# VH-VL binders against q0aze0, part 100

Target 1, 268 residues: q0aze0
Amino acid sequence: MKIILVNNRFKENTEKKAQEIAGQLSALNVEVIIDNGLDEPYAGTVDFIMVLGGDGTMLRAARRYGQRAIPVLGVNMGTVGFLSNIEINELAEYLPLILREEYSLEARMMLEVAVFQQQSLLTRVFCLNELLLRSNSPRMLSFALEISGQKLEPYRGDGLIVSTTTGSTAYSLSAGGPIADPQLDAFIVTPVASHIINKRPLVVSPEREISLHLLEEREAIIGIDGQIKMDFGAENRVLIKRAPHPLLMVNLKAKPFFTSIDRSLQRQ

## First folded at step 4 (VH-VL)

Design g9 (framework fv_ragifilimab)
Fold by ESMFold2-Fast, scan of step 4:
Structure g9 (fold): chain C 268 residues (1-268), chain A 123 residues (1-123), chain B 113 residues (1-113)
Amino acid sequence: as target 1 above (268 residues)
Amino acid sequence: QVQLVQSGAEVKKPGASVKVSCKGSGYTFTGYYMYWVRQAPGQGLEWIGVINPNSGGTTYNQKFKDRATMTVDKSISTAYMELSRLRSDDTAVYYCARDTSIEVVGDYYMDVWGQGTLVTVSS
Amino acid sequence: DIVMTQSPDSLAVSLGERATINCKSSQSVLYSSNNKNYLTWYQQKPGQPPKLLIYWASTRESGVPDRFSGSGSGTDFTLTISSLQAEDVAVYHCQQYYSTPLTFGQGTKLEIK
C-alpha cells in the first residue's frame, strides 16, 4: 500500500505532524510519500491520498492528484471547513478501516480550465471549486459568454464565476449564487454583478462547455480556487468543461452537508 | 411609475465645476445602469459615461475622462455627474438615462431619461 | 470610434405618407456570436429628452405605435414611419452600443410638408 500525505509546509507544526504520521504508517508496512507543496506532484502510482489540513490544502491536493481517480481523505488539523471528513485526533481510530479499505467514496465533479491565446493553448488546469473572471482595475468588464455553442448576450459588469456544486459554498455564495447539494453534478454560473437584482445565476448541465472572452481591451484576471491567478486580456479565451475524473472523497463517518452549511450561515 | 428627476439649471463661469444630480424613483435603483449624455444647443447627442449603481464601477468616454466624475448615493437613489474645468463649449443640456435590459448586459441603450439639466458656461 | 452617419439631415413628408430615415455605421454593429445588431433609434421632440423607439435594430419599445419600424443589419439601417402623424415631428437619432464610446448619428429632422 502506498499513500501520499499532503500537508502545508507554511502552516506551523503541520510538517512535524506529517512526519509523525508517516512514521506510524511505515511501522504498519505502508510506503509513504510526503507532499508539502515544495516539489512537483509525485508522479508514481499510489493507492490512497491523505490530506492533513484545511479546505485550502484539499483544494491543492485536488488540483495535483484529483484526476488520478484515487481515494482522497481530508483530515482536519483544527480548521473548520467543508472538505475534511475526520479530525486529526480521530485518525488512530479510523486507520484500521483505511488499511482494510472499509470506507465509501463520494464523487465530486471538477472543472477543466483551458486558457488560450487566439487558438494556442497556454495552460490547462483542474479545480474543485471555481473559476473567477474579474477586473484587475476599477473598471467594469465587457465580455462574451457561450454555453455549448449558444452565444449569450454580451455581459457588462465586474466579472463572472463558473463553479462546481462543491464550490457553491465558496466565492459563488458570496456573489449571490445558490447553495447546491454537492451530490449533484452541475455548473453554477454566477455573475459578480449578480448583486444587481435583475441578474440571475444559472444552473447548467455538467455536460455543457462554457467559454469566456473579453470584448474590449481591459486588464482582467482569471482566478482558480483562489490559489492560481492568471492575467486575462482581449487576446485570451477560456474554455471550461467537466474534468474527465471526479475527485473521489473518502467517507469514514457521516458529515451531513445541510447541517454543516446551516451552522455556517447562522454565523454570517 | 419609473422616473428620473434631475437637479435644476445652473450658470457657471469658465474654470468652475458643476455637479448634476439624478434621482431615481419607482424602480430598484441598484438594479439598472445609469448613463450620462449631453446635448449642446442645436447639436447631436454625446455620451459621457455609464455607472453601475450597485458596484460604483464606471466606464467613461475618453474625451471626458480627465474632467468627468460619476458617483452614486444608494441611500437616496441618486446618481451624480461632476464636470470640472468648465469651458464655454461645455454649455449643454445634460441628461441621465437608465438601461432597460439589465439581464442582457452589454446593452448601452437608454429606456428612461431624466428631464435634462441646462448648464450654461459664460463669463 | 464607430462613426454614425444619418441621411437625410432633414426631411419633409406629408401627413399620412411614408417617412424613411437612414443610418450607416463605419463598422459593423452586428455581433456574430448572438446575431444581434447593437443599434437603437430615439425620437426627440423640441424641449424634451430623447425617447427610445427601437432597439436591436428592429425591436419596437413597448408603447411605441406600430407605424414605427426598424430594419437593416451590419452597417446599414433604416427607420420607417408608415403613415406620418402630426405628433411625429421630431429629430430622430440612431445610436450604436456595439462598443465604447457609445456614438450617435447627427440626427434627422422630420417636418410636415
Scores: ipSAE 0.000, ipTM 0.403, lowest interface PAE 15.5, mean pLDDT 85

Design j1 (framework fv_ragifilimab)
Fold by ESMFold2-Fast, scan of step 4:
Structure j1 (fold): chain C 268 residues (1-268), chain A 123 residues (1-123), chain B 113 residues (1-113)
Amino acid sequence: as target 1 above (268 residues)
Amino acid sequence: QVQLVQSGAEVKKPGASVKVSCKGSGYTFTGYYMYWVRQAPGQGLEWIGVINPNSGGTTYNQKFKDRATMTVDKSISTAYMELSRLRSDDTAVYYCARGDSIEVAGEFYFDYWGQGTLVTVSS
Amino acid sequence: DIVMTQSPDSLAVSLGERATINCKSSQSVLYSSNNKNYLTWYQQKPGQPPKLLIYWASTRESGVPDRFSGSGSGTDFTLTISSLQAEDVAVYHCQQYYSTPLTFGQGTKLEIK
């Protein structure tokens, strides 16, 4: 068995813990590749991906490896989050089940984001939570939203979020979007501080293609999962589709989504 | 420690071009926006533009967009601002300044400045 | 463009006395969604680049002495130096970062009386 351990080198103590876990896995004849975020994604074939950290580390793992149809397990390092299944202190208990492949998988949709300059593809990335288009200053944007070729009335405001159902509890929630069952496949389109009072979040089929472009020259950025940031100008266009493969999340113990979100909302 | 070091003073004739360099050290060069600002003798500060050193993307003050060109060379952590078709009223000290983190987003205040490059345009 | 106007153009203050510099924007630089004022103050000594003193209108940059304070909201802002020291002789500039183009005030020259 070959396992990728994904951790964040810049978080205190995570590198040391990753090394300890790698040693434990090696003692069980598991080959371990450590991905601490600094280098290119590991290009070789692997059997399993173990993510050590919080939701941010899981989002990075999903962008790097989510399209490979490999089981991904989130192991929480002490911070409560939505994307982890077990706690670090439970890992030893569950490790035999992992090695025997005694677990179920949850499929989570992902976005494919393609950014163009006119006709030229500048970049293509995948993400688990959302794409955020926002002003790079407190000034409002004016932008066009098209859904499957249907041009909506121009949007005016601070920006727009195009989210997966998994992302419904991330930036989309903060912007007034609905909470969605992550087992559903849908895009959630949530305006950010829209000038128009009646602009509502939209929930649309994941078969739809969504495109965005600025109607005026403005300083704007595209954010991906809150981790990748790109300049976005009037010469740019972004196309958002459902990614070819969902992220396959490992479920070793029941972690009811609705109970988790209920606790989070009570704390807010 | 963060440091921005600019190229030396220049004397140019009207109609010429000048290219000012700004080398960053002590931080991840591609992690922060780079701004260009000028100051004519005895006058206030005037913003020229901003460049994202990671992507090469630029935003210019409309007053300068037809004459100013900002570029970066990531391999040597250096940003450049070239101003063409110089006039006598382009005589100024030109500064580079580090802006907000690319990870944090948003154009903000300037936390570190280069020492300035005096460009004198005279016949 | 947002026009920034400082007053006075120059000011002479005795050591240990209070210095007050004003900055007015032609339109509000208060962003209602986050309740923050997009205004900074810089200190510029002769022959040197500007140095950040205050951001978000009232937040003092690390390492800046407590005698410097910023106040105001919307369009009217004030930089106060509670007890002037010799090293405070400089030109002070306000700047808005609410919208592009980024704009600065004309500067206020502070001198010892």
Scores: ipSAE 0.000, ipTM 0.396, lowest interface PAE 15.6, mean pLDDT 84

Design j10 (framework fv_ragifilimab)
Fold by ESMFold2-Fast, scan of step 4:
Structure j10 (fold): chain C 268 residues (1-268), chain A 123 residues (1-123), chain B 113 residues (1-113)
Amino acid sequence: as target 1 above (268 residues)
Amino acid sequence: QVQLVQSGAEVKKPGASVKVSCKGSGYTFTGYYMYWVRQAPGQGLEWIGVINPNSGGTTYNQKFKDRATMTVDKSISTAYMELSRLRSDDTAVYYCARGDSYAVAGEFYFDYWGQGTLVTVSS
Amino acid sequence: DIVMTQSPDSLAVSLGERATINCKSSQSVLYSSNNKNYLTWYQQKPGQPPKLLIYWASTRESGVPDRFSGSGSGTDFTLTISSLQAEDVAVYHCQQYYSTPLTFGQGTKLEIK
C-alpha cells in the first residue's frame, strides 16, 4: 500500500504530524510520500491520499490529485470545515479501518477550467469549488456568458461564479446562490453584484459547456477555489466543463451535510 | 477601490487580551487570504499568521500559536486577530494584509495593507 | 526558520545617485521546479504600512517606477534604485515566502545624504 500525505508548506505543526504519521505507517509496511506543496505532484501510482489540514489544503489536494480516482481523506488539524471527515486526534482510532479499506466513498464533481488567449490555450486546471470571474477595480465588468453555444444577454456587474454543488456553500453562497446537495451533479452560475435586477443564479446540467469573455477591456481576474488567480482581459476566453473524474472522498464517520450547514449559517 | 480598514488604537495591561478587526471593501472578500503582521517600535516586521476567509482555515507562526486566534465574519467582510496574555513586548503596530494563495507562481503577497492598529501594553 | 539579513542597516545616498540594498537568506529560497525565487521587497514610509515593490525577486509591482529593480537568486538578493528621488526616503524590507514562518529582514533605512 502506498499513501500520499498532503500537508501545508506554511504549517510547521502539520509537517511534524505528517512525519509522525509516516513513521507509524512505515512500521505497518505502508509506503509513504509526503506532499507539502513545494514539489510537483507525485507522479507515481498510489492507493490512498490523506490530507492533513483544513478545507484549503483539501482544495489544493483535489486540484493536484482529484482526477486520479484515488480515495482522499480529509483530516482536520484546526478549524472545523466542510471537506474534512475526521479530526487529527481520531486518526489512530480510524487508521486500522483505512488500512483494511473499511470505508465508503462519496463522489464529488469537479470543474475543468481552460483559459485561452486569443486561440491559444494558456492553462488548464481542475477545481472542486468554483471559478470566479471578478473585477479587480471599482469599475463594473461587461461580459458575455454562453451555455452550450447559447448566448445570453450581456452581463454587467462585478463578476460571475461558476460553481460545483460542493462549492455551493463557498463563494456562490456569499453572492446569493442556492445551497445544493453535494450528491447532485450540477453547475451553479451565480452573478456577483449584477447591475441588471433580473439576473438570477442558474442551475444547469453538468453536461453543459460554459464560456466567458469580456466585452470591454477591464482589470479582471479569474479565481480558482480562492487559491489560484489569473489576469483576465478582453483577449481572453474561459471554457468550463465537468472534469473527467470526480473527487472520491472517504467517509469513515457520519457527517450530515444539512445539519452541518444549518449550524454554520446560524453562526455567520 | 480596495481598502482594508482596521480598528482603533488600544491600551492594555499585561495579562489582558486584545482583538483587532480588519474590514475589507472594494473586492470579493473570500477571494484573497488575509495575513496578520506586527511591527514593534523601531523594529522589523513579524508574521503572525494567515486565514483563508472562505474556509476559516488558519496557519499560525509557532511563536504566536498558543496566544493568537484569527477569525472571520464573511457577512461583514471583516477579519479578526485576538492576542491573549499580553506582555509589554507585545507593544506594536498590528497590520492586516491581503495576499494570494501560498504557492502560486507569478502571484504576490501583501498587495494591500490596513492602516495599522497600535497596541500599547503597559502597567 | 529562514533568517533574512539585510545590509546595510542604514544608507545615505545623494539625490540622483544609485542606492543598493542587500538581502541574504540563511537557506535558498529558489524553488527549482518552477525556477522562481520566493522573495519580495517592500517600501515603508514613517507612519504608513509597507507597500509592495517587487515580488519573485525581480518582478516589479504595477505602478512602481522603473528606477526600482530587484536581482539575485538563491540566497543573495539586491534591491537597486538607479536614481534616488526625494520620495524614496523610507525603510526597505525583504521577505521570503518559501517556507513558514514567513520571515522579514530587519529593514534598511534609506536617507538623503
Scores: ipSAE 0.000, ipTM 0.406, lowest interface PAE 15.4, mean pLDDT 85

Design j11 (framework fv_ragifilimab)
Fold by OpenDDE, second read of step 5:
Structure j11 (fold): chain C 268 residues (1-268), chain A 123 residues (1-123), chain B 113 residues (1-113)
Amino acid sequence: as target 1 above (268 residues)
Amino acid sequence: QVQLVQSGAEVKKPGASVKVSCKGSGYTFTGYYMYWVRQAPGQGLEWIGVINPNSGGTTYNQKFKDRATMTVDKSISTAYMELSRLRSDDTAVYYCARGDEIAVAGEFYFDYWGQGTLVTVSS
Amino acid sequence: DIVMTQSPDSLAVSLGERATINCKSSQSVLYSSNNKNYLTWYQQKPGQPPKLLIYWASTRESGVPDRFSGSGSGTDFTLTISSLQAEDVAVYHCQQYYSTPLTFGQGTKLEIK
């Protein structure tokens, strides 16, 4: 068995813990790789991904390794979030189960985000939470939203969020989007401060494609999972699809989403 | 030599709390998991939980998760187990036991035990 | 949870004779990857804490006399004392550490006949 540990390079305690866990796993004849902010994702094959940290670390790990269809376990390091399954102080209990592969998996839909400049692909990213289009100035954006070839009326506002159901409890929620069951596959399209009073969030089938472009020359940015940022202008287009592979989240410990959601939201 | 020395016998009323201590010596206290096990009179052994003395990380038997609290004071190589909302069926000898080395975790059997602490819960 | 069941609850054996204690687990405690049984045996004398005797189902702890032996695999295990001595009077416990929660048998009381 080969395990990659993904920790938060900006949190020293997670690094130390990763080293400690690596030692323990090595003593059990498990090969361990530590991704403490590697420049590039580890290129070798791995059997299991253990994420040490909070939701941010999980999002990074998902973008880096999620497309490999490898089990990913979130281990919380004392933060509040939705993406961790067990606490760091519980790891010793569940380690035998991990090594024996005695756990269930929960598939979480990811986004495939493609950003174009004219007809050229600039970047393609898989992400777990959301794509954000927002103004880079105090001015409102005017942009076109197209869903499966259907052109909606132009949007005017600060921006737009396209989120997975997993991401529904992230920035989309702050923007007034609905909370979605993570077991449901869907896009959530949430306007950010729309000038149109009755502009409501959309719940869209994962089978559809979503495209965005600006209708005027304004400075905007694309944000992915709150961690990737890139400039977005009139010559750019975004295409959003369901990723071909879901993130396979390890479920070692039952964590009821709806019974814990209020508690989690109150702490944020 | 490795020794685990526990605190003395306790007599408690129902609804009260009890805190048992366990001092380790003769080994690196923070290098081994500390387990807690109890034994009711004439009965078998029951696992309560485990603590990492170095990090303070704990795992509890679900049966005791809402009533048991394990802590450590590394400065004096002492582990503590507190059990709250005591009832008559909590009457037992409580043991601390040294488990696996933290660096090679995964062997949940116990090579050294404390002498035990009798906790009696009676009206 | 894995339930551990010992048999018998108590037995009396003459000095010098063989004593046999059985332990059954509700699930296999054999790990296929390393082919080890996550099963241990303890000896508990009156007024004392348990003492480790056997781990990995058949490995004797240091200092344990060779008259003690553990055998079995999967769900069925046996502790054998080949020639019972007076100092062997005790309660014997089996324990699985295959998964949490850790669980023990109910214990077997061994006496001299």
Scores: ipSAE 0.000, ipTM 0.467, lowest interface PAE 15.2, mean pLDDT 91
Fold by ESMFold2-Fast, scan of step 4:
Structure j11 (fold): chain C 268 residues (1-268), chain A 123 residues (1-123), chain B 113 residues (1-113)
Amino acid sequence: as target 1 above (268 residues)
Amino acid sequence: QVQLVQSGAEVKKPGASVKVSCKGSGYTFTGYYMYWVRQAPGQGLEWIGVINPNSGGTTYNQKFKDRATMTVDKSISTAYMELSRLRSDDTAVYYCARGDEIAVAGEFYFDYWGQGTLVTVSS
Amino acid sequence: DIVMTQSPDSLAVSLGERATINCKSSQSVLYSSNNKNYLTWYQQKPGQPPKLLIYWASTRESGVPDRFSGSGSGTDFTLTISSLQAEDVAVYHCQQYYSTPLTFGQGTKLEIK
């Protein structure tokens, strides 16, 4: 069995804990690859991915490995997030089940984001939560949104979010988007500070193709999962589709999504 | 509107400690990494360490690990860097700098810098 | 550690002319999974903190004039100022953020001849 341990080197405890867990797994004749985010993804055959950290570390693991149909387990290191399944203190209890492959999998859709400059592909990335188009200055953006060949009236505002249902509780929520059941596959299209009478969040089929481009030259950025940031100008176009493969998330214990989100919202 | 304001210049004797503060405003303090960098007179920039203001987690340059301590007070949006057992070659301008939004390791850069704090270690 | 080496150490360029500053890393700072170079350029004027000019090797920071451009990939990088202006007199630093410890080049002093 070969397991990738994904950690964040800037979180002091996660690197130390990754080394400790790697030692424990090696003692059980498991080959361990440690991924702290700097090197290219491990290219060999991998049986399981264990993510040590919070939601941010899980988002990185999803971008790197989510398209490979490998089971991914989120192990929380303290503050409970939406993407972890067990706590670090519970890992020893669940490790035998992991090694015997006694768990269920939950499929979570991902976005495929392709950014073009004129007709040339600049980059293609995958993400679990969302793409954010946002002004990088105090000035509002003017941009075009097209859904499956249907051109909507121009948008005027600070930006737009195209989210998965998993991402419904991330930036989309902050912008006024709906809370979605993560078992549902859909794109959620949420305007950022637009004219509220004419522009509402849309929930559309995950088979739809979404494109965005600026109608006038502005300083704008594209953000991916709140982690990758890239400049976006009037020469650029972004194309968003359902990714070819969902992220396969490991379920070792039931996680009550609706009660968790309800408690989280009341704390604010 | 993002601003990082550092504490004033310090003059210290060899063997003493100095604690520099950096107050962030105009953004969500806990949402961005905070870096510490120094520059000796006429020399290049040297990284000291980084702190995650949300978790308190730190990563130090090994050169400074035994003498530098980075901390955060979330309630007043202020980061601190303390350097102990000062030597004359610690004379430098010390900067705090904001990384991008908290992201995966290595996927950020320093978009805003404090004005700098001159620390002079005199014999 | 990744060692960053800039060349030249100092450069004098006439107003309106092109200035070119080079930066080499001792190992690649290109991350193949996202095809990005973890390389930044900063401008530092006397008595001021460094100011971010370029990140991801070639992406210009908001508010930075378009006469500044970055290029290169892997281990060899270049900062170009296409038409030097008086306010561009400064020390320029490259930095890698691919691996800790984060490291800077020694700096290139740009002055008007």
Scores: ipSAE 0.000, ipTM 0.400, lowest interface PAE 15.8, mean pLDDT 85

Design j12 (framework fv_ragifilimab)
Fold by ESMFold2-Fast, scan of step 4:
Structure j12 (fold): chain C 268 residues (1-268), chain A 123 residues (1-123), chain B 113 residues (1-113)
Amino acid sequence: as target 1 above (268 residues)
Amino acid sequence: QVQLVQSGAEVKKPGASVKVSCKGSGYTFTGYYMYWVRQAPGQGLEWIGVINPNSGGTTYNQKFKDRATMTVDKSISTAYMELSRLRSDDTAVYYCARGDYIAVAGEFYFDYWGQGTLVTVSS
Amino acid sequence: DIVMTQSPDSLAVSLGERATINCKSSQSVLYSSNNKNYLTWYQQKPGQPPKLLIYWASTRESGVPDRFSGSGSGTDFTLTISSLQAEDVAVYHCQQYYSTPLTFGQGTKLEIK
């Protein structure tokens, strides 16, 4: 069995713990590839991906490997996050189930984001949570939103979020979007500080194609999962659609989404 | 306007400690990482560490790990960097700097800097 | 550690002429998953903190004049000032944010000829 072990190179003790776990797995005749983000994603075939860290590390793993249809397990290194399934101190207990492939999988939709400069593809990325279009200056943006070729009335405001259901509890929530069951496949389109009262969050079919472009020359930024930042100007266009493959998340123990979200909101 | 305002200049003896403050305003303090960088006279910039103001989580440059401590007080939007067991070669301007997004460490850059705090260590 | 090396250490350019500053990393700072170079350029005037000019190797920060441009990929990067103005006299620093420790070049001092 070959496992990719994804860790956050910038967190204290994470690299040492990743090495310890790699040693334990090697002793069980498991081939381990460590991905701490420094190199290119591992290009070979693998059977399983284990993510050591919080939600941010899982988002990076999803962008790098999510389209390969390989089981991905989130292992939290202390504080329980939304995208982790087990704690690090539980790993030894669950490892036999992982090696025997005795677990269930939960499919989480991903976005495919293509950014164009005029007629040329500038970049293509995948993400698990959302794309954020925002102003990079005090001036509000004026931009066009098209959903499957249907042109909506222009948006004016600070920006727009196009989110997966998994991303409904991230930036979209902060901007007034709904909390969505992550078992549903849908795009959630949430305006950021819109000037127009009638611009409410939209929940649309995941088969829709969403395009965005600026109607006026403004300084704007496209953000991906809160981790990647790209300049966006009037010469740019972004196309957002459902990624070809969902992220296959491993469930080894019950994680009650609704009670977890409810508790989180009450603590804040 | 986004602004980072640091505490005033300090003169310390070798072996003492110094604590520099950095107050953020004009943005959501917990939404951005805070970095600490120093610059000795006539030298280049040297990274000390980074703190996530929301969680208090830190990553230090190994060179400073045994002597530097970064903390935050969210209630007053202020970050602190304390450097202990000062040596004459710690004489430098110390800067705080903001990362643009809440980002996983390693996917960021410094968009706003404090004015700097001169720390002089003299015998 | 990724070592950042700038060249030249100092450069004198006449007003209105093109200034070119180079930065080399000991390891690639290109992340192929997002095709981005984790490289920034800062401008530092005497007595002032550094000011962000360019991030992602070629993206100009808001409010930075268009005479400033960044180019390069992987290990070799260039900051270009197409027509030097008096206000551009400063020390320029490159920085990588690909891995910790975060590291800076030694700086290039730009002066008027």
Scores: ipSAE 0.000, ipTM 0.389, lowest interface PAE 17.1, mean pLDDT 85

